VHH binders against Mitotic checkpoint protein BUB3.3 (BUB3.3). Designs and how they scored, part 6

Target 1, 314 residues: Mitotic checkpoint protein BUB3.3 (BUB3.3), of Arabidopsis thaliana (Mouse-ear cress) (f4i241)
Amino acid sequence: MSGDRLEFENPIEDAVSRLRFSPQSNNLLVASWDSYLRLYDVESSSLSLELNSQAALLDCCFENESTSFTSGSDGFIRRYDLNAGTVDTIGRHDDISTSIVYSYEKGEVISTGFDEKIKFWDTRQRESLVFSTDAGGAVGCVTVSGNNLVVCVDASMHIYDLRNLDEAFQSYASQVEVPIRCITSVPYSRGYAVGSVDGRVAVDFPNTSCSSEIKYSFRCHPKSRNGRLDGVCINAIEFSPCGSGTFVTGDNEGYVISWNAKSRRRLNELPRYSNSIASLAFDHTGELLAIASSHTYQDAKEKEEAPQVFIHRL

## First folded at step 5 (VHH; framework vhh_7nfr_2)

Design c12M (from B1 with F108M)
Fold by ESMFold2-Fast, scan of step 5:
Structure c12M (fold): chain B 314 residues (1-314), chain A 121 residues (1-121)
Amino acid sequence: as target 1 above (314 residues)
Amino acid sequence: QVQLQESGGGLVQPGGSLRLSCAASGFTFSSYAMSWVRQAPGEGREWVSSISWSGGSTYYADSVKGRFTIARDNVKNTLYLLMDSLKSDDTAVYYCAKHSYGLPWSRMDYWGQGTQVTVSS
């Protein structure tokens, strides 16, 4: 293990779904299946807030320092007032809502669910739901970059132009050619980095007609180092925001590895965590990495040890 | 407290059909994903099928795809497994399981006592 373990008033009782740092501070959101949204101040090493949401939380995002959102197992999209310590529902999917992101360009919350819908929410409106469209299949992961929304369905990226939602999405087949498990946008680039269920990373440029940037794919996490026969899944991929071209990956066997995107070389491998890596998040400076070591139930033999969150200093 | 009670098992010939039921109580059934798991004689537990809280998402083990259908009735707090084209390899005790919720393959918190399915000629 590496890094300082976070302490909470109530221990995390079920899987961690997502870690998110504020874009402006070292405030960290921790969303977990035990129905809690936690806000932790990493700078002061103190728990700011624990809010029971009455449903497993599958994803979270910040709008600003005082407002956040979650997607839930019950389909509800929840808004949190982080200063008042209150939670309200703003709307609902017709099935489990698996992903949620905030579009700063559009000023809207965007969620996806097992109902294969993408829903757009504007909390400034009396009725928050402003638009709903088809995702084109079961959504595995979502990211937003500028005016582009990318929804991953199997091995394909479905790209939506947020300025023209009346147009159908554009489909792009990823270089990994197996289901995509996680996605992140490449800073200062029109590219996306994806992690696959079989341990591969690809950097893809779906909206470019010419490859002025380097396209590549490689197996970055080897077939199991711990005696498993079925290999490893990349559960998390994140780019450092400092512009260094560094990214990190986390797998279901507890390994966190950092990479240089230009050279495609391994920079560092942290000592193995006791459980799967469920989520990774850089703080706004890129100096801190939050790591969720949590069961993900991807392996029927995975130990059911209590989830833990660590802060690793870079 | 959470209780799950399976029924509907029995002896059936190869190619036959059975309908298993699981009566749930002690929790808000309509809010949780549910699964069927089986254990054949001398073998470990094998996941068979899962269903989301709404019934809109279903998952099946490769060995039962196309033959079994999982369904739920949230008004009656009942989970079903409709088993068609039964094979001798389907012989097992079938258990109903409640998830901690989340994804259809998440940890199962509670298990019923099981119902025996025997497929033989």
Scores: ipSAE 0.024, ipTM 0.433, lowest interface PAE 6.7, mean pLDDT 84

Design c14H (from B1 with Y110H)
Fold by ESMFold2-Fast, scan of step 5:
Structure c14H (fold): chain B 314 residues (1-314), chain A 121 residues (1-121)
Amino acid sequence: as target 1 above (314 residues)
Amino acid sequence: QVQLQESGGGLVQPGGSLRLSCAASGFTFSSYAMSWVRQAPGEGREWVSSISWSGGSTYYADSVKGRFTIARDNVKNTLYLLMDSLKSDDTAVYYCAKHSYGLPWSRFDHWGQGTQVTVSS
């Protein structure tokens, strides 16, 4: 086990869904199924805020240092005033909302749900919902990079141009050819890195104008080292923002491994965490890695241990 | 075509018991984790319980732990929820949900139509 364990006044009582660092500070959001959104100041090692949202929280994102959002099991999209310590609902999906991201280019929150909709929200408007479109299927994961929104449906990426939402999405088949579990954009590149349910990573380039990059795939995490019959799934993938070309992956057996994207070489493996890796997040400098060791209700031999969040210094 | 059909709901007095069933077809049932999710009147959907593909692991929401039991029969392609010591707060439509390959439940790709459970005196 690596890193400093975060202390919370009220223990995390159910699965951690997502960790998100602020793009400008060491403030960390922790969204969990116990209905709490927590804001932790990693620099001062103190809990800044915890707000009960009255529903399991499935994803979270920052707009800025004072405003964040969550998607919930009740379909509601919530906005948090992090200075005032208040939460309000801004709208909802017709079913469970599974993912939420913020588009700095549009100034809008983007969410997906089991209603197979992608919804766009502008909280500066009285009626926050500004646009809704079809995802083309059940969405597994979502990312935004510049003017591109990518939603993963099974083994495919559905690419939306945020400048022209009147056009249908473009479908791109990933090299992994099995369901995609997680996705992140490659910094300073038009590429995306995806993690699969069978332990593979692929770096794909759905923008056909990106001719300087080479797509690839490889097995990041081997078959179970701990006798799991359900196999190894990559639950989290994250690129370092410092431009080193390094990314990290986390699996459902508690392993965190660092990789060099250009050489495709394994750089480091952290000592095994006590539970599945539910989420990973780099801080804005790339010097800190937040790690959620939490049950994910994902396989036959998952351990029932209390969720924990660690900060590993790189 | 994937189909999930719930049954076994109904009206029951507080402290009573019900057994819900979900008949699955159109996919290899024994290869997928399954869950029960409920929606109370005027509320969002709440996860209740999950079971792994083999039945070797089960998970429960704190509100139902010790009162409900999830089970599966991979020969009959059927998922069960055995509900004991029912409370008025358990009143909801109960949905059977299929996971794509595993958990978390946020990766459900198919839902049944639901079965109504009403706990009232």
Scores: ipSAE 0.011, ipTM 0.295, lowest interface PAE 8.7, mean pLDDT 82

Design c14V (from B1 with Y110V)
Fold by ESMFold2-Fast, scan of step 5:
Structure c14V (fold): chain B 314 residues (1-314), chain A 121 residues (1-121)
Amino acid sequence: as target 1 above (314 residues)
Amino acid sequence: QVQLQESGGGLVQPGGSLRLSCAASGFTFSSYAMSWVRQAPGEGREWVSSISWSGGSTYYADSVKGRFTIARDNVKNTLYLLMDSLKSDDTAVYYCAKHSYGLPWSRFDVWGQGTQVTVSS
């Protein structure tokens, strides 16, 4: 394994769902199934905040340095005041809420769930729910880039224009042809990179008329996988924000691999982590990579070990 | 009270077929991913197959791909495992398991009593 391990006064007692860096600082959110949202200051190497939310937390996002949100296994959407150290519920889905993102363009929190709804929340209003629409199926993962919201339903990307939510979504079938597990936008491009449950990565350009942008897909797997070259589940995919055209993938066997998006070649493979890679996050500079090594119970034989979070310097 | 009750096991010859059922009660079955897990004599538990809450996504261990089919009936609150081309290595107690959440990769939090499958001539 690589990187400095984060020290928590109280250890993480169940799976890590998501790591998110602040867009303005090296403050890191850690959302986990043990019901805690933790805020870690990576620059000072100190735990800033630890809040029990009463339910397993499945995703998180920042609005700003003082405000964050989570989606929970109980369907509740929670807002955190990171300065006051308080948490409140702002609303709920009718089923588990698996994803939450913040739209800086719209000024709203966007959540999705297994109730097949996409819900839009504005916490500046007393009643936070401002809009709800149909996702077209159970949502597996979500990303927002500018005025585009992309939700993944099985192997399809459903694309919404945040400027015109009166229109139905545009459906785009990904090249992976199997369920999409994770998605991220390609910086400085109209493209999206997706990771599949069988170890494939695809870079797709939905609704673009630019013929110079080339779609591609490839199987992303470690060479030393017990003699098998079968795919593994890609749990996390993230692009470096520094414009280098590189991205990283993390799989359920503990491998973190970096790739060049232009050449489609493997750049580096970190020493294997002891557990599945549950989440990856770049800081705003692209100089730090946060890595969650955590059981995910994707394999019934997977060892239940204490989750760990590492900071790898690039 | 969450309950899972397996049935359908028995003694079969190699190459035979069996259909296992798991009757679920005490929770909203349609909201949770379900799995089949087996344990052979003297071995640890081995995951066999998982199905998402809707039935839209299914996953299989390499040892059973092409031979087993997992299915669910959300109206009847029942999980199925259709086992074809059975081999002696499939001999095990088969358990129905409920995931903690709707995702096939989430933690198992409830297990059934199990049903014995013996493949022998």
Scores: ipSAE 0.008, ipTM 0.265, lowest interface PAE 8.2, mean pLDDT 82

Design c2R (from B1 with K98R)
Fold by ESMFold2-Fast, scan of step 5:
Structure c2R (fold): chain B 314 residues (1-314), chain A 121 residues (1-121)
Amino acid sequence: as target 1 above (314 residues)
Amino acid sequence: QVQLQESGGGLVQPGGSLRLSCAASGFTFSSYAMSWVRQAPGEGREWVSSISWSGGSTYYADSVKGRFTIARDNVKNTLYLLMDSLKSDDTAVYYCARHSYGLPWSRFDYWGQGTQVTVSS
């Protein structure tokens, strides 16, 4: 294992679903299935806040340093006042809400769920729900980049222009033929990197102006000593914000691997973590990587250890 | 005490159908996502299907899509797997499993004893 392990007053008792750094500081959100949203100050190595939300939390995001949101297993979208230490609900999906992101371009929270809806929330108005549209299927993961919203339905990417939500989404079949588990935007590019449930990474350019020659996919498989070609779920994928063209993947077997996006070669492999890698997050400088070592996927094995969060310095 | 008890397995010919049931007790069944998981002789456990706490969402492994249907009755605290067009590769012990916190992607915290399904001519 690499990195400094974070210490919490109440230990994390179930899977970590998401780690998110603030876009401007080393404040880290930890959302977990034990119903807690935690805020950790990485600079001071101290837990700032711990809030029980009464439901398993599946995703989280920052609006600013004092406001964050979560999506929950009960379908509720929750808003947190990080200074006051309070939580309230702003609305609900009709089934499990799987993802939540903040659009700085629109000033709106965007959530998705197994009810096959994409919901848009503006907390500046009395009734927060401003728009709801069909996702075209149950949504597994979401990313927002500028005016583009991408939601993943099975093996497809559904692309929305946030400036014109009256237009139907554009469907793009990913190079993977199995469900997409995670997605991230490529910095300073109109591309997206996806990780699949069977261990493939693909870099896709759904906008028609991009050359197919740049598109690629490859299999991230477990360490040697296994003669069988089994896939391992890629639970997390993130690009370094520092412009190095580097991205990291976290898989269900506990491996964190860094890759060069242009050459498609492994750059570094961290010592294996005891649990699956549930989530990865770079801080705003790209100098810190937060790593959640936690069970997050269907697994019949009973060898998972208690969830842990580590900070690895690059 | 959480208990999950499967029934409905047996010997069936290829192309036949079976209906598995899982009786749940000792917890609030309607608050949890449930799954069917199978284990063929000499192989590891394979996830087959999941259903959300409300029954509003269902998920299937690619090997069973279009042939199997998962269903639940929250009044009777019972989970079902309706298996159609059975193949020899479906031969396995089928387990009923509960997801922690009710999420289809969460770990399993309780398992039934299992029921044997044999598809042979």
Scores: ipSAE 0.006, ipTM 0.272, lowest interface PAE 9.0, mean pLDDT 82

Design c3D (from B1 with H99D)
Fold by ESMFold2-Fast, scan of step 5:
Structure c3D (fold): chain B 314 residues (1-314), chain A 121 residues (1-121)
Amino acid sequence: as target 1 above (314 residues)
Amino acid sequence: QVQLQESGGGLVQPGGSLRLSCAASGFTFSSYAMSWVRQAPGEGREWVSSISWSGGSTYYADSVKGRFTIARDNVKNTLYLLMDSLKSDDTAVYYCAKDSYGLPWSRFDYWGQGTQVTVSS
């Protein structure tokens, strides 16, 4: 195991769903299936808040230093006042809401759910729900980059222009050709990096007619299984915000590996964690990597190690 | 005091059918996704199927897709698994589970006692 383990007043009792650093500070959100949203101040090494939301939390995001949101297993979208230590519901999906992101360009929260809807929320309005549209299928993961929203349905990316939501989405078939498990935008490019359930990474450019960048795919975590090269699910993929083209992957067997996207070379592999890697997050400087060591795959051992969060200094 | 009670298992010949039930109590059943998970002798637990809180979305492992149907009755707080064209590889203890994404990489909580399904002659 690498990095400093975070200490909590109450231990995390179920899977970690998502880690998110603030875009402007070393404040870290930890959303987990034990229904707690935790805010950790990495600079002071202290737990700032621990709020019980009464439902498993499946994703989280910051709006600013004082406001965050979660999506829940009960379909509810929750808003947190991080200074007051309070939580309110702003609306809900008609089924489990698995993903939530904040669009700084729109000033809106965007969520997806098993109801195959993409919902847009503006908490400045009396009725927070601004818009709802069809995702085109069951959503595996979501990312937002500038005015583009990408929703992954199986092996396809559905691209929405946030400036014109009346237009139908553009569908792009990813190079991985198997279900996409995680997605992140490539800094300073129109590309997206995806991780698949079978251990592949692809860098795709769905919104460019002329590509000035080379697209590619490769197997990140090959593993022999009775002579076969079986992949391991990639649960997390994140690009360093420093613009060097470095990204990290976290897999179902507990490996965190860093890669250089431009050279396509493996840079480093951290010592294996005891659980699957559920989530990874870079801080705003790219100097810290938060790592959630938490079970996410059902074929794992019946008894799992307790979830843990580590901070690795780069 | 979350409680899940599975029933409906038994011995059946290959190609046969069984209907499993799970009676849920101690929580608001209609607010949670539910799943079926199985454990074959000497093996780890394997996710089989999931259903959303409303019943509007269902998900299946590739090994059972087209043969099994998951259903729920939110008035009776009961989860079902309808199993057709049973194979010897389906032999396992079947568990009802709360709080699942419905996907193989999801976490399950509040397992029941399980019900044994044996497919053999």
Scores: ipSAE 0.007, ipTM 0.252, lowest interface PAE 10.1, mean pLDDT 81

Design c3G (from B1 with H99G)
Fold by ESMFold2-Fast, scan of step 5:
Structure c3G (fold): chain B 314 residues (1-314), chain A 121 residues (1-121)
Amino acid sequence: as target 1 above (314 residues)
Amino acid sequence: QVQLQESGGGLVQPGGSLRLSCAASGFTFSSYAMSWVRQAPGEGREWVSSISWSGGSTYYADSVKGRFTIARDNVKNTLYLLMDSLKSDDTAVYYCAKGSYGLPWSRFDYWGQGTQVTVSS
């Protein structure tokens, strides 16, 4: 395995759901099924905060250096004061809330749940829920880029214009044509990169025609210990923020691979991690990659390795 | 809300076959991928199989490939698991789950009550 393993005073007791770096610092959020939200200062190699939320945490995001949010298995959307070390609930889905993102353009938190709703929250208001709409199906993953919110339902992207939420979403069928597991926006473009449950990556451009931006798809099956070339799920996909056109993928067999988006060439493959890759996150400089090696309940394993988080220097 | 009801489990001899069914209600079944997950006594949860919303794509754990077939009937809102060449290691409670593998799974994420499959001679 590659990278420096993060040390936590209280070990992570259940699956890691999401890793998120601050857009402004090397502060890292670790959201896990053991109900803890952890804040780690990667520069000082120290755990800054550990907050028990009383429910498995499925996703997290930063608003700023002092405020973050999570979505939980109990449907609650939680707000954290990272300086005071406190947590509040701001609202709830009618079922498990699976994803949460912050829109800097709107100044709102956006969450999805198994209730097939997309909910918009403005914490500056006493009543935080400002809008709720139907997702058009079960949401597998969500990303926000500028004024666009993309919600993935099976193999389709549902695109919402945050400037006019009264308009119906635009549906776009991804090139992978199988369930989308993860999505990220392509920096400096109108494109989105998606990872599928069968080991494919696609770069899609739902609303734009641009001669310099070519849509494509390819299979990124790594050769496993037994020479396996199928059943690989892309659990995480992230673009480097530095504008290099590099992205990384993480799969359920423990492989992390970096790619050049323009040439579609494999740049590097890290030595296999002992468990599935649950989440990947670049720091704001693109020089550090956080890697969660954690069971995702996809593979048949009788004895699962304890969840671990690594920092790999690029 | 969402309801998933499994049936078709039972006692079967090694090499035998069983057909599991899952009746779904409370959501638009034809718009969702569906999965089967199992839990053997003293073991953790194990993903078994998933099927896309249309039925055009199917996925299997290595332990069941070639022996199990997942299928769906979108008109009847029913998910199936056809289990052939059963082994003692297939003994478990089988759960029907909304969504494909890769969605979070925990003891709180099973919507159905499960159906017991016991393979012994």
Scores: ipSAE 0.006, ipTM 0.241, lowest interface PAE 10.6, mean pLDDT 82

Design c3N (from B1 with H99N)
Fold by ESMFold2-Fast, scan of step 5:
Structure c3N (fold): chain B 314 residues (1-314), chain A 121 residues (1-121)
Amino acid sequence: as target 1 above (314 residues)
Amino acid sequence: QVQLQESGGGLVQPGGSLRLSCAASGFTFSSYAMSWVRQAPGEGREWVSSISWSGGSTYYADSVKGRFTIARDNVKNTLYLLMDSLKSDDTAVYYCAKNSYGLPWSRFDYWGQGTQVTVSS
């Protein structure tokens, strides 16, 4: 395996759901099913905060260096004061809440849940819920880029204009014709890169009429390395935030592979991790890659180990 | 067409046992992780247990760990949940779920109709 393993005061006892770097620092959020939200300072190699939230945490995001949010298995949306080390609830979905992102353009938290709702929260108000709308189906993944919110339902992207939420979403069929598992925005582009449940990557441009943008798809992870015929699931896809045009993928069999988006060529494959890759995150410089090696309840591994987080230096 | 059909629920006294079954068809059962999810009256869904495609790895919610056992039969395309030492808090509709996305909390393809488990004296 590659990279420096992070040390925690209490070991991670259940699946890692999400890794998120701060957009301005080397502070890393680790959200896990063991109910802990952890804040790790990668620069100093020290655990800054460890907060028990009383429910499995399924996704997390930063508002700023002092404030973060999680979505939980109990449907609650939680806000964390990272300086004070406190947590409170701001609202709830009517079922498990699966994804959460922060819109800097709106100044709002956006969450999705098994209730098939997209909820918008403004924590500056006494009652935080501002708006709720239909996701159009079971949401697999969510991203925000500027004024565009994209939620993935099966093989489709449902696009919302954050400036005009009175209009229904636009549906865009991805070039992958199988369910989308993960999504990220392409830096310096109006495109999105998606990973599928069968090992494919596609770069799609749902918000553009520009014909000079190059759309493509390819199978980037082989059919199962453990002998299955149905292939592997891409659990994580992340684009380097620098102008390198590099992205990384992580699969349920423990492989992390880096790619050149323009040439579509494999650049590097890291030595296999012991568990599935549950999440990947680049720091704001693109020089560090955080890797969550964690069971994801998709496939058996030859050897299973407690969840671990590694920092790979590029 | 993907189909999941749960069975085996019923009324049982606290401390009793039940065996739930889920018959799967319309997809390659042996290629997918499978899960059990429950919903108590007036509550949201709660993940209970998952099993890997081969049956080599099993995972449990803390509330059922040591009492429930998940199993599968890839020849019969059947998923099982063996429930021992049942408590009143286990009262719920139990759903079989195909786990195409990975984490049981993120998405389940093709929910079955569910089977009611009632634990009451």
Scores: ipSAE 0.018, ipTM 0.406, lowest interface PAE 7.2, mean pLDDT 82

Design c3S (from B1 with H99S)
Fold by ESMFold2-Fast, scan of step 5:
Structure c3S (fold): chain B 314 residues (1-314), chain A 121 residues (1-121)
Amino acid sequence: as target 1 above (314 residues)
Amino acid sequence: QVQLQESGGGLVQPGGSLRLSCAASGFTFSSYAMSWVRQAPGEGREWVSSISWSGGSTYYADSVKGRFTIARDNVKNTLYLLMDSLKSDDTAVYYCAKSSYGLPWSRFDYWGQGTQVTVSS
């Protein structure tokens, strides 16, 4: 395994759902199915906070250094005061809430769930829910980039203009043509990179017909133990924020591989982790990569090794 | 409330065939990916097959590829597993499962009661 293993007061007892670095610091959020939200200060190598939220946590995001949010298996959207060490619920979906992001352009939290809703929350208001709209299906993953919100439903990207939410979403069929597992925006581009359940990466441009924008797809990971037709699920995809055009992928077999987006060539492959790679996150400088080595239940067989989080220095 | 009910299991000899059904209620069946998961005595849960919400994409474990076919009927809210060329290793309780993430082979939050399949000579 590569990288320094993080130490927690309570060991992670169930799958890690998401790792998120603060946009301004090396503070790392770890959201997991064991109901804990953990905040780790990577600079000082110290655990800052462990908060039991009473439900499996499926996604998390920062608003700022002192405020974060999670989406839960119980449908609740939770707000955390990271300085006070407190948690409050701000609202709820009618079913499992799978994803949560913060829109700096709107100043709002955006959550999605199996109730097929996209909900918008403004915590400056006494009643936080300000808007709700239809996602067009059960949402698997979400990204926000500027004024564009993209939600993935099976193999399709549903695109919303955050400046005009009374308009219906635009549907775009991804080049991967199989369920999308993860999505991220391409820095300095109007494109989105997606990872599929069968081991493919595609770069798609759903809102543009510009001739300078080139769509592509390729298989990123080696043949899985489960055979070629299923491939290896890509659980995480992230671009380096330093503008190098480098991205990393993490798969269900424990491989973390870095790629050059222009050439589509492999740059580096880390030594295999014992569990699946559940989540990846770059710090704001691109010098650190956080890696969650954790079962994801993708093959319905649970991995035996306890979940672990590592910091790899680039 | 989410309810999944399996049927169609039984005793067959090696090389035989069975058709499993799962009746779903309490949610919008046509909007969710569905899966079959099995558990042999003394073993953990093993994912068998998944189908997307539309039926346009299907996935299979290597152990069942070419022998099993997953299908769905969104009008009848029913999931199927057609099992051909059954082997003794296919002996298990088969569960219909709904994923918490909505992905074809993600972690499953809702399970049926199961239907027993026994392949014996």
Scores: ipSAE 0.005, ipTM 0.232, lowest interface PAE 10.8, mean pLDDT 81

